# Designs tried in a protein design chat: miniprotein binders against q9f7q9. Part 11

Target 1, 364 residues: q9f7q9
Amino acid sequence: MSKKIYIGAMTGTSHDAIDISFLSIGTKIHLEYFHSIKFPKSLRLKVKKLIENNESSLSDLGTINKEIGFLFSKSINEAIGFSKIKKSSIECVAISGQTIRHEINKRFPFSMQIGDPNIVAKETGLLVVSDFRNMHIALGGEGAPLVPEFHNQLFYKARNPRIILNIGGISNYSFVKNRNDIWGTDVGPGNAILDAYCSDFLQIPFDKNGAIAAKGKVDHIELGRLLQNNFFKRKCPKSTGKELFNIKILSKKFLKKKAEDILCTLVEFSAKSIINSIHKNGHNNCDIVICGGGAHNKYLVKRISEMASNDIVLSSDLGHDVFAIESMAFAWMGYKRVSNEALIVQTSSKNVKGLLGSITKSKL
Key: E = the ipSAE of ESMFold2; O = the ipSAE of OpenDDE; V2 = 0.75 times the mean of E and O plus 0.25 times the DockQ between their complexes.

## First folded at step 5 (miniprotein)

Design a3 (at its last look DockQ between E and O 0.67; V2 from the best seeds 0.00; counts 0 for: pae E 1.7 > 1.5, pTM E .778 < .8)
Fold by ESMFold2, look of step 5:
Structure a3 (fold): chain B 364 residues (1-364), chain A 100 residues (1-100)
Amino acid sequence: as target 1 above (364 residues)
Amino acid sequence: MGDKSIVVLFETDDKKTLMEIYYEVWELAEEMGYEVIVIIDGNKLVVIVELDSPEEAEKFAKELEEIAKKLGAKVIVKVLGDSDPEELRKLMEELLKEYE
């Protein structure tokens, strides 16, 4: 059959969900089906503890790794069942896993994702591609973001450079200019600390439209302290995770302030992190396309727009399937891996090429 | 008094509207504390959720209809008396076939 399907399944969205995209890839990349399902509440809490705690039981880590593997498997099998896509047409499923650590600025850099690919291969009966980040790191890259080459595939236009800014828990952007090369970086927090504050202190999942934040005043002392993090001093490309940008970086004095002022300051922190990075990298002379869950926080977008020298374009105005971009990127990387085609790995010096992703099969 | 399954189909001819529905549905689900499945197939968006009571099901269905009204999309709501995963899949498949 001529229509081959590639599945990408990923976590770490602003919705605490597994996003699953089914792609067909020919002369053009086409999204055939999208399926998104929320983590069970108890598992979300277990993952949050693993990310935020200094120490964790090895036995708990091992068990949660299996639980996430079964969750991916169940979600993928359910998506296949609803999609009406023949399982026999599915070439592979690429999984992100759930990131719990991402530690690059050290002698032995690593990234740790949980979700056992052996469970996924066994329970789905499909060829599984996983662990894209650690080969990226082994080749001299940051292990994140992984999307810049896929952003090139979707957004490249001759003589029309643009920034694709994804505001998730962590914000990242791609500078799309060159057809045959890539540029991308993580830039700092997006929603991660905002949502954690809302959950832990206000017992709500998030600040809708930034309405609470909009009533507050910026604490410039705390903002200045937050912006002194060593991550912001690193040269791009750089990467980070929720283990660096979580509630524990906030001072005790700051946490005693009004919720409005706390959220206002955290919005400013995310906005400044983004815009300072864009300016520092000299990417002021192109449009910024904002996507990801943070694009729907009206106050955050307002603050970004007021700080930017760039024109701001919302993803909703472009008609792209931007809610699925990251899961589509995993499907596309799975396609590249099973086709034995190299991906570009951005490094601090020369970009290199390599085969990203480990293949797991339960049967011949 | 068993759990209620709700299947809601949104239909629009505009990808911008579909994306707005997607985010409004997730925001509503998070505000109400509901665990939903969101499916997108072409210009159709399906929401599937299991709720504890008829009152919750009716309330959630009304909120989803308000999203459709706000954004100018067609909406079809199906409420099942008891949850059955296989019957739920068959219902969803028939809805997608009919509106493909």
Scores: ipSAE 0.597, ipTM 0.846, lowest interface PAE 1.7, mean pLDDT 86
Fold by OpenDDE base, look of step 5:
Structure a3 (fold): chain B 364 residues (1-364), chain A 100 residues (1-100)
Amino acid sequence: as target 1 above (364 residues)
Amino acid sequence: MGDKSIVVLFETDDKKTLMEIYYEVWELAEEMGYEVIVIIDGNKLVVIVELDSPEEAEKFAKELEEIAKKLGAKVIVKVLGDSDPEELRKLMEELLKEYE
């Protein structure tokens, strides 16, 4: 029998790319193929504007939703073409879409991901699974993080509790101790503010290895102010987005500092947020496994290591590519949905189970 | 569409090195403003990029070779004219087979 393949495609990693993972799922989860394509600059700027500005027309939103749908379609079809995987072996494509809003602290909580699944289904001719976050919310979750159960499946080791720390634009971690009990939370900023500062003020995409930050000094006044954010007072599990943790939260006085001091302080802010969350939740006596694009900021990783009580490893040291974990999680969630298997949803009271994701098909 | 395309194959026996290559390639591509496709197949990493000129292609190729040298990876660079996606795919497949 040909291996059943499940595709996960996502945007919103630390690098502006579409990441596409092809999974085979049997007794083991195996990454059969990985493809990453740069997010087109023109469309990236449109999305950035849509995220940062509340003044977008419904027409603009509608148009960008279609453009992102076509982008996903193109990228997935290209990935299939390069993979040598027969299209007939592909059971589904799970898409994250592009998050443009995540508003959970409202009477009507929602998370908005754009990228029209109908376009993806039509252009790929595959079954598409989408809109995972809003079903997570409907079941009483916060729509994020979605990965804790997948992290448990991938990283569980008996008698060895682990933190799986994803450092993206936002940092999140999963506490992997028991197979049947999942726990995960957003922590706070990852690299999103760092990269935004580099882009907007230094005209560079990011601080390579955190080398500029490593030369700086921490502004303890600004750090203290940033750490007082009401998000950190919320009980875990909790979610956040780039809407809360962006360059606009920085004081005008702080932005007049030297670039090295700014970046050093922002690294410290991310590192402290992570460590404080781990300690606050009583998860400080276990190994930390790092994944996501922020794992490449050597200075950030160093600062986390210096503050942590335990050893830090990359997910690659455990045989799992640091960059593929999130897209793999979507592929796995796609598998769960098409198999009619419920996912665990963390709520404010208790974990519940439900089917996550909407199915879109253009053909039988 | 750029006037030139590059297909680059990196090979390493170390997954850590492969990861470093992946990120160095993305950084280089972002710094140069190029759109790239990065493909990972086991311990091989393929980069496909369209470039506006032969001079840019040669410059990008040299930078990729320097990444490989720095990290101790094997590298093959193929600079092509204007190629369709299918031609690029075939070349990628040929490169992957040559190093199996």
Scores: ipSAE 0.228, ipTM 0.652, lowest interface PAE 1.4, mean pLDDT 88
ESMFold2 (binder alone), look of step 5: mean pLDDT 72; pTM 0.653

Design a4 (at its last look DockQ between E and O 0.74; V2 from the best seeds 0.00; counts 0 for: pae E 1.8 > 1.5)
Fold by ESMFold2, look of step 5:
Structure a4 (fold): chain B 364 residues (1-364), chain A 81 residues (1-81)
Amino acid sequence: as target 1 above (364 residues)
Amino acid sequence: MGDKSIKVTFETDDKKTLLEIYYEVWELAEEMGYDVVVIIDGNKLVVIVELDSPEEAEKFAKELEEIAKKLGAKVEVKVEE
């Protein structure tokens, strides 16, 4: 049989890009091709305004929804061309869209992604799977993260539970123990405050390898204050964003300190947030597999390793394509949807199963 | 496609090295403010960027070559006008 290909396209969190993974799925999941394209600057600005403003016109929303649809389409078509993969081998393309609202803690929870799947279906000629988050929410879930079941697929090992720790702007982890069930949660800051401080106060995009932080000393008073945030007292599963973990939570007195001490303290904040959560949830007796952009911050990883009672493994050491995991997850969810196979939705009570994703076709 | 694109191809058989190149490339592009396309296909990583300044193009290409030297990967640089 010819090899069947599943495409996952998502807005990346690390580089303001569209990440596109081409998977073949048999007895093993194999990444055949990966393509990552930075968002055009003008469109990034339009999306930022749409996200940040309390009010936006419906015409602006409608127009940007189409522009993002064309961006996904152009990016997918470009990736197909460069890949040399036969288009006839492609079973579907799953798209994340661009999230502009995610409002869960309310009577009518919702998540809104833009990037019109009708445009993508027409412009690519492919079957499109989209809108995974709102069925997740309708079934009682948080709508995010969507990766824990894919983490099970990649990392499950019988009688060997594992923690898959993603260190992005916000950190989250999956506890991989049960082949047929999932567990995942946000845990606190990753790099969000670190990168914001570097950008706003040092005019650099980030602290490479944590080299500046490594020279500093922890401000234990500020660290203690930061760890008092009520988010850390909430029950899992939980989610958070940059609205809780940004520069504004830092005291003015603390911001007057040396950059090295500020960054050192913020690294400790991220590391303690992560390790405290793992320990509070009773997940001490397993390996921690670190992935995400923060896995490349050597000082942060060192501090996590020194605080952990767990063995630390970088996901690259296990041979998994960590740069592509999230876009691969979308490709895999597309595969599940076109195969009419249910996905697991984690809820605050029991987990449930359901068909996630809407199918859009421009032709038979 | 612009006439002043740079195409840099890294090649390595080591998945760990390929991942390190990926992050070094994105970090460099972010530091320099360039909008890149990054492709990973088998044991190759390809970086494509369109730049209007020949001086910036040469600077970026040299930095990418230094990443290859640092990490022990083969590298080929093409400037396509």
Scores: ipSAE 0.571, ipTM 0.856, lowest interface PAE 1.8, mean pLDDT 86
Fold by OpenDDE base, look of step 5:
Parts: sequence; structure tokens; C-alpha cells
Structure a4 (fold): chain B 364 residues (1-364), chain A 81 residues (1-81)
Amino acid sequence: as target 1 above (364 residues)
Amino acid sequence: MGDKSIKVTFETDDKKTLLEIYYEVWELAEEMGYDVVVIIDGNKLVVIVELDSPEEAEKFAKELEEIAKKLGAKVEVKVEE
């Protein structure tokens, strides 16, 4: 029998890329193929404007939703072409879409992911699974993190509790101790503010290996102010987004400092946010497995390691590519949805179960 | 549509080296402002770039070869028209 393939496609939270994972799911979850495509600069700028500015026309939003749908379609079709995987072996494609809003602390909580699944279904001719976050919210979750159950499936080791730390634009972690119990939370900033500072003030995409930050000194006044953010006072589990943790939260006085001191302070802010969350939740004294795009920031990883009570490993050291984990999670969630298998939704009270994601098909 | 595409294939038996190549390629592509496709298939990393000029293509290929040399990976460069 040909292997059944499940595709997960997401817009990277750390890299301006579309990450596409092809999973086979049997006795083991296996990454058969990975494809990463740079996000087109013109469309990235349009999306950045939608995220940062509350002023967009409904026409602009509608147009960009279609443009992102075509971008996903193109990227998925290209990935299929290069993978040499027969299209008939592909059961579904799960898409994250592009998050433009995540407003959970409202009377009517919502998360908005754009990228029209109808275009993706039509142009790929595949069954598309989308809109995972709004069903997660409808079931009493915060729409994030979506990965804790997948992290449990991928990283569970008997008698060896693990933290699976994803460092994206936002950092999140899952506590993987028991097979049947899932726990995860967003913890605060990842690399999003670092990369935004590099782009906006240094005209570089990011601080390679954190090498600029490693030469700087921590501004303890600004760090102290940043750590007073009301998000950190919220009980876990909790979600956040780049709309809360962006360059605009930095003080005008701080932004006048040396670049090395700014980046050093921002690395320290990410690292302390992670460690403080681990400590506050009582998840100390277990292995920390790092994944996501922020894992390549050697200085950030070093600072986390120096503050942690235990050794840190990369997910790659466990045979799971650091950059693929999130797109793999979408592929796996796609599998769960088409198999009519409920996912665990972590809520403020009790975990519940439900089907996550909408199915879109253009043909039988 | 760039007039030339370059396909660079890295090969290494070390997954750690493959990951390092992945990051260095992305860094280079972002620094150069190029749109790249990065493919990982087992022990191979394939980079595809469409470039507007042959000279840019050759320059980018040379930088990728330097990454391979630095990290101890095999590299193959193919120019596709």
C-alpha cells in the first residue's frame, strides 16, 4: 500500500517563510519531505501593515486573504512537484493561514487567520483543513498553543518529563510528562522583537547567532519594565501574539541606546520570560528540548541554558528537525481531522475534546 | 521570472551539519534579498533560487559553495535555464 501523506503548511512565526511538511503517520510519525519557501516581500509588507495598523479596508483584507490563498496554493503545488510524492498519496493539506489578529481577552474572543482555503482546495485539488484556532476558541481554549498534544505524541518518553520549548516570534512550551495529559502555554516573546529591531533600525533581517547581542549589556531598567507586562501576571495556560510583543512596547528612551545593548536586553527578555514561566508553573528539573526558528540564536540558547536548572538539547538531537516541528504539527492536526479524531483542547478549567479545523473540498 | 535558476544540492550524513547549512542558507538568502526555496530530503538539502542575472547567480552559488566547504558538506551546483 502506498504511504498516506499528510501535508502541513504554515507561515513561519520566526522566519518570513512558508514551511511545508509532508508526514507519514503509522506506528511512528515520520517527516518524509520538508520544503521552505521565502514569503514574498511585497505580500509580507501588506500583511505587516494589517497586523500593525488597525486601519485596513474590508476590500484590502478581502484581497489579501485571496493573495495568501494563492501563495499557499503555489507553494504547496511546488512542494508536491519537488517531493516526487504522488498526489494520489496525499490525503489532505492542513494550512495555518496567516495570523493577522489574535484577540482572546474580549467578550467575543477570536483569532483571524487569512488565506482562503477555497483557493487552496481548488488550485491544489486536495482536501484542505483550515481554521483550527477558532474551533479551539469555540471549545473554550485560547486558540493557542495548538501544538501541546502533538509535542506529547512526538516527544513523550516514559519516566523522563520534558519541556518542549518552541522559540518562534512568540515562545511557547509544552510540558510532556504523561501520555494522556497535555499542557502547554505561550510564555512571551521569542525572536519577533529582535528581528523587528534588526529590520527597522539595523537594516538586517536578524542578529546572526545573536552575535551583536552577545557584545551588549543588559538595560535592567527596560528589562524590568518589559517583565511587568500584564501578560506575565496572567495564569497559565495563556496565549499571546506579535500584536502584544512587538517593537512598539519598547520605550523611546531605550531605543536610543546602542544596538548591542538593545539586542542584549531583548535576548534577556525572551530568556527570562521562558525561565520565569517554567519556574512559575513548577516545571523545573526536567529536560528542555528546543525547537523553532529561535533555536539558531546561539546567544539566546546560551542565556536560556545559563538560567535553566537542566541541560538543553535541540529537537534535532532527538531526530526531529528544529524548523519542521510546527508545520509537522499542522500535518498531524490535518490527519486527526480527516480521520474524525478529536483533539484535546486545553481550557482554563478542564481539558475538553473536539474536532479542530474546517474541511474544504473543490471535488470529490 | 528570473532568466536563470540555480539548484544547489548539499549532502551530509550529519543532521547537525544539515541544520547548520539550512540556517546559513537562509541567512545568506535574506542578506542578499533573494527568494529561495530550501528543500530537505533525508541527508540532502536543496536550494533553488531564481535570479535576474547570471552574475548574481554565480555569486550566490559561490557563497553556497563556501558554506559547504566551511561546514564539510558535499555540494553540487546545477544551473537550470
Scores: ipSAE 0.293, ipTM 0.712, lowest interface PAE 1.2, mean pLDDT 89
ESMFold2 (binder alone), look of step 5: mean pLDDT 77; pTM 0.712

Design y3a (at its last look DockQ between E and O 0.46; V2 from the best seeds 0.00; counts 0 for: pae E 4.0 > 1.5, pTM E .662 < .8, other shape alone 2.926 > 2.5)
Fold by ESMFold2, look of step 5:
Structure y3a (fold): chain B 364 residues (1-364), chain A 81 residues (1-81)
Amino acid sequence: as target 1 above (364 residues)
Amino acid sequence: MDPEEIEELIQKVEQLLERLEEAKRTGDPEELEEVELEAYELEWELFIAQREGSPEEIKKLLREAYKLLFEALRLLEELEQ
C-alpha cells in the first residue's frame, strides 16, 4: 500500500503566511513536503483590523470567515499540485484557522478562529479536521499552545530535558522531559508587534534578520512598562493572542522614537519575556531548540542566546525546518483525530486526555 | 461581482500585461517586482470572483481575465531567467 498522507495547514508565522506540511506517519514521523503561501495583502489587512479593533460588524466577520476558508482551500490545493503527492493518498487535512481572539483568563473563556471548514472540505474534497482549541478549553486547558505533545514526539530523549521554543506571532515553549506527559506554555510576544510595527510604520513586512533593530538602543522605560503586563504575572500554563500583544499597547511617546530604537526595544521585550519565563519555571539549565519564523531573526536569536546562558540551536540544525514544525503538529493532530486517539490536555493541575478536533466532510 | 467590477479587473490585468512588456524593454528590476506583487493580488481577486454564484456571461468574462493573467505570469517567468 502506498503511504498515507496527513496535511497540516496553519497560520500565524511572522510573515503572515499559510504553512502546509505533508506527513507520513508510522513508527516515525516523516515530513514528505512543505509549502508556504503568503496572505494576499488585501486579506492580511482585513485580518489585522479584526484582531486589533475592539469592534467589527458581524457581516464583516462572516465574510472574512469565508475568505479565509477560500485562502486555506486555494493554498492546500496548490500545495497538493506542487507536491506531486497523489491526492488519493491524503487521509485528511487539519487546519488551524486564523485566530482573531483568545481570551482565557475570564469567567467564560473562549478562543475564536476563522476559516470556514465547510468551504475547505467542499473546495478540496478532503476530510477536514478543525477547531482543536475549543475542546482543549472545554477540558480545562488553555486552548494553546497545542504543540507540546508533538514536541515530545519529535524531541524526547531519555534523561535529556530540552526546551522547544517556538517563536511565532506569540512565543511558546515546551519543556520536553517526560515521554508520556507534557508541559508547555505561551510566554509572550514573538514577532507579532515587531511585524505590525514594520507593516504600519515602515511599509515592509518584517525587519529582515533584525538588521534595523540591531542598530538601535533599548528604551528601558518603555521596556519596563511593557513587562508589567498582568499576563507575565500569571502562573503557567497560560495562553494569549495577538489581541493582547499588538501596536496599541505601545505608548504614543515611544512611537515617536527612531524606528531602530523601537524595534530594538521590541526585540528585547520578546527576548526578556521568553527568558524570564524559562527562569521562573526553573528550566534555565538545559538546551534550547528554537523553531518558528522568529528563528530567522538573527538579532532576536542573538539576544535570547546572550540572556539564556544555555546552548541554543535551531530545529533546522536537528533536521527539522523551523517553519514546518507547527504545521506538522496540525497534520499529526489530524492523524490522531482520524484515528480516534486522544491528545494530552495540560491543565493547571493534572493533565487529562481528550479527543480534539471537529471533522467536516462534504461527501460520504 | 457585477459585470462592471469584472471589467475593471480585466482592465487591471491588461494594464499589468502592458507594464510587464515595458519592464521587459527596460529591464527594471523594481518594476518587475511591483508587477509580480500586483499579479498575485489580481490572481486572488479573480479566484474569489470565480467562487461567487455568477451568470454564464460573468463566468465568460472571468475566464477571459484568467487567460490574460496567465499570459502575464508566463511572460514574467521567462523574464526572470
Scores: ipSAE 0.277, ipTM 0.717, lowest interface PAE 4.0, mean pLDDT 87
Fold by OpenDDE base, look of step 5:
Structure y3a (fold): chain B 364 residues (1-364), chain A 81 residues (1-81)
Amino acid sequence: as target 1 above (364 residues)
Amino acid sequence: MDPEEIEELIQKVEQLLERLEEAKRTGDPEELEEVELEAYELEWELFIAQREGSPEEIKKLLREAYKLLFEALRLLEELEQ
């Protein structure tokens, strides 16, 4: 029988790339192909403006929702071409869409992902699964994190509890102790503020290996102020977005410092946020597996390692590409949805189960 | 797109392909990274331009330019692996 393939396509919180994973799902989850496509700068700037500004028109939102739908469709079709995988073997495409709002602390909590699944379904000719977060919210979750159950499926090791730490634009971790019990939380900033500072002030996409940050000194006054954010006082599990952790939270006085000192302080802010969350939750006596784009920030990883009492490895050391993990999670969630298998939704009271994601098809 | 905008877009493709060949020849990783980023932007512009209400002759030229740039990007990705 030909292998059934499930695609997961996501835009990271950084907006730097579209990550596309091709999974085969049998007795094991196997990554058959991974592709990362750079996010067009012009469209990235439009998305950035939507995230940072509350004054975007409904016309702008509607237009960009179509543009992101085309970007996903283009990128998926391209990745299919490069993979040499037969399109007839692909059962579905799960898309994250582009998150532009994540507002869960309201009377009517919502998470808004753009990227029209109708365009993706039409242009790819594939079944599309989308809108995972709003069903997660409807079931009593916060719409994030979505990955804890997938982390349990991929990283579970009997008698060896693990933290699976994803360092994206926002840092999140899953506590993987039991195969059928899930726990995950957002922690705070990942690389989002680092990369935003590099882009806006240094005209570079990111601090490669954290090499600039490694030369700097920590501003303990600004670090202390940043760590007083009300988000850190909230009980875990909890979710957050770039709405809380962006360049605008930095003081004007701090932004006048040397770039090296700014980046060093921001690395320290991410690292301390992670360690403080692990300790606060009593998860300090297990291995830490790091994944996501922040895993390549050698200075950030070093600072986490120096603050942790835990053994630290990259997901790559376990045979799992650090960039592929999130798009793999979407592919797996797509599989679950088309198979009519319920996912575990972590809530404030008890875990519940439900089908996540909407199905969009242009043809039979 | 008007005919002038299309001619400008084609010229940008030609110039970028020349820069790409030169960057491959020199092996400068910073120039390769810059040219690659510009190539992804131009590829997106070409992709969108093909979907606009342009005359069929223009859409043909844009499709040819898009294929050339796409193949150039494919060859870059094969060198980075």
Scores: ipSAE 0.480, ipTM 0.802, lowest interface PAE 0.9, mean pLDDT 90
ESMFold2 (binder alone), look of step 5: mean pLDDT 74; pTM 0.655

Design y3b (at its last look DockQ between E and O 0.19; V2 from the best seeds 0.00; counts 0 for: pae E 6.3 > 1.5, placed apart)
Fold by ESMFold2, look of step 5:
Structure y3b (fold): chain B 364 residues (1-364), chain A 81 residues (1-81)
Amino acid sequence: as target 1 above (364 residues)
Amino acid sequence: MDPEEIEELKQKVEQLRERLEEAARTGDPEELYEVELEAYELEWELFIAAREGSPEEIKKLLREAYKLLWEAYRLLEELEQ
């Protein structure tokens, strides 16, 4: 038999890992293998500084771009080995790269990912699909979120509209109602600021289950200030990134408070950002399906549930691993690209279709 | 690569081996986890160094770091059984 495999590899914004999914795609989508591989601390620090400072020499940027390409390559090759899936069955690998800037509200909008796809193609020997976001932008879209059509593929059910809420570093949701069209938007922070605080100030990768946050008290003054960000006033669809939601938006006075109160306030910020967006868009009367790494932050999910007027369930309760969905989406988009099938691009007006992703290979 | 940089990498591999032996002896899961994380970081550093056309010494250190990483992973799996 010729079971064809499509790999999706993406950088998560929780725990600084590369998530790798192996899909077989026919009449149904099957996850054959999933693995998450850690981002080396030294390289993670270089990337965090690059994002937060928005400054680098051209030489350093060029070097980091190669290093991330090698990280993706090493991670993909290791995942293939662990999976014991035959390399000859793999049709392509789709990579997200590592986003370092996402600047849409300007005359020349762009999204910048590092991770040289030529390195990945050479080091893996596989056909590589990359750079999905900039064609999305060129066609009049936001470049993010990219998942709404994949959410539609997995979660569409006739007469049963639902919200698919992905809590990654930046949170996004899809309103799944129409089989042949999409609706989705970024909504605000997810884990990005929480994890950055834990890493920079507590020397831990994240607050497991929100246990530290659960002991704190909300600083309502800082929360109010954070919610005044102009991003929350924009019409959907909208997009954002770590360059807007990072540790630098926190006041110096706030950062002197107890860690419990800081994390408690940041959980509230993420939860209110999500729920306010759902309510503003009039999506109060359907189920919310939570996926992404934030689905395992029990305190965050609890706060969302307490603010919501919606019923809430995890994607795993519907048979889809909460950690795998985003990397599965990249694998699926790689499949669409190598099949020369267009994806739907949501715009502020009429949705359009286009071929997303650049193809790179080292051999014929 | 500077000879001083090679010596620093050699020292890191030696220190990591000593920590792995101690962690294996005590069976401390937190220490084993820390050793695994440091082994992964060191293996990454050596992997990149080997790409620069580095001396055979770097290739040897890379092989040693890889073995230490897998030993740490294996010990962690045994504790979680």
Scores: ipSAE 0.107, ipTM 0.645, lowest interface PAE 6.3, mean pLDDT 88
Fold by OpenDDE base, look of step 5:
Structure y3b (fold): chain B 364 residues (1-364), chain A 81 residues (1-81)
Amino acid sequence: as target 1 above (364 residues)
Amino acid sequence: MDPEEIEELKQKVEQLRERLEEAARTGDPEELYEVELEAYELEWELFIAAREGSPEEIKKLLREAYKLLWEAYRLLEELEQ
């Protein structure tokens, strides 16, 4: 029988790339191919403006939703070409879309992901699964994190509780102790503020290895102010986005410091947010497995290691690519949806189960 | 797109071709990677322009940019093996 392939395509919180994983799902989950495609600079700037500007027109939103749909379709078709995987073996593509709003602390909570699944379905000719977060919210979740059940499937080890720490633009972790019990939370900032500072003030995409930050000194006054954010007072599980953790939360006085001191303080803010969350939840006596783009920030990983009472490894040390984990989770959620298998949704009360994601098809 | 904009895109495609040919000759992975990235950006610009009802010339340039991108990728894969 031909190997069934499930694609997951996601935009990271960083808005720098589309990550595309090709999964085979049998007795084991196996990554067959991974590809990361950078965002076109012009489109990245449009998306950035749409996220940062509350006065964006409905016409701009409608246009960018189509442009992101074309970007996903182009990137998926390209990745299929590069993978040498037969298109006839692909059962579906799951897309995250581009998150532009995540507003859960409202009377009507919502999460908005753009990237028209109709364009993706038409241009790829594949079955598309999309809009996972709004069904998660409808079932009583916060629309994030979506990965805890997948982390449990991928990283579960009997009698060895693990933290799976994803350091993206926002940091989140899953506590993997039992196969049937999922637990995950957002913890605070990841690399989003770091990368935004590098882009906006240093004209570089990111601080490679955290090498600039490693030369700096912590501003304890600004760090103390940042750690007073009301988000940290909320009980876990909880979600957040770039709406809360962006460059605008930094003081004008702090932004006048040396770049090295700014980046050092921001690394410390991410690291302390992670460690404080782990300790507050009583998860301090298990291994930490790090994944996501922040895993390559050697200085951030070092600071987490120096503050942790836990053994720390990268997901790569366990044979799992640090960049692929989130797009793999989307591929797996796509599989679950097309198989009509319910996912576990964490709520403020009891976990519930439901089908996540909308199906879009252009052909039979 | 005006004729001047189309000519600028032609020049960019030709410059990337020359750079790719030189990087292929030297086996320089850094230059191949830069060519791949620039070809990708150019292909996106051409892809958008082709959907706005641009001349058949834009679709030709889009096919050329796609070939450059694919060739740069192939050469990088061969150097990483």
Scores: ipSAE 0.518, ipTM 0.825, lowest interface PAE 1.0, mean pLDDT 91
ESMFold2 (binder alone), look of step 5: mean pLDDT 80; pTM 0.738

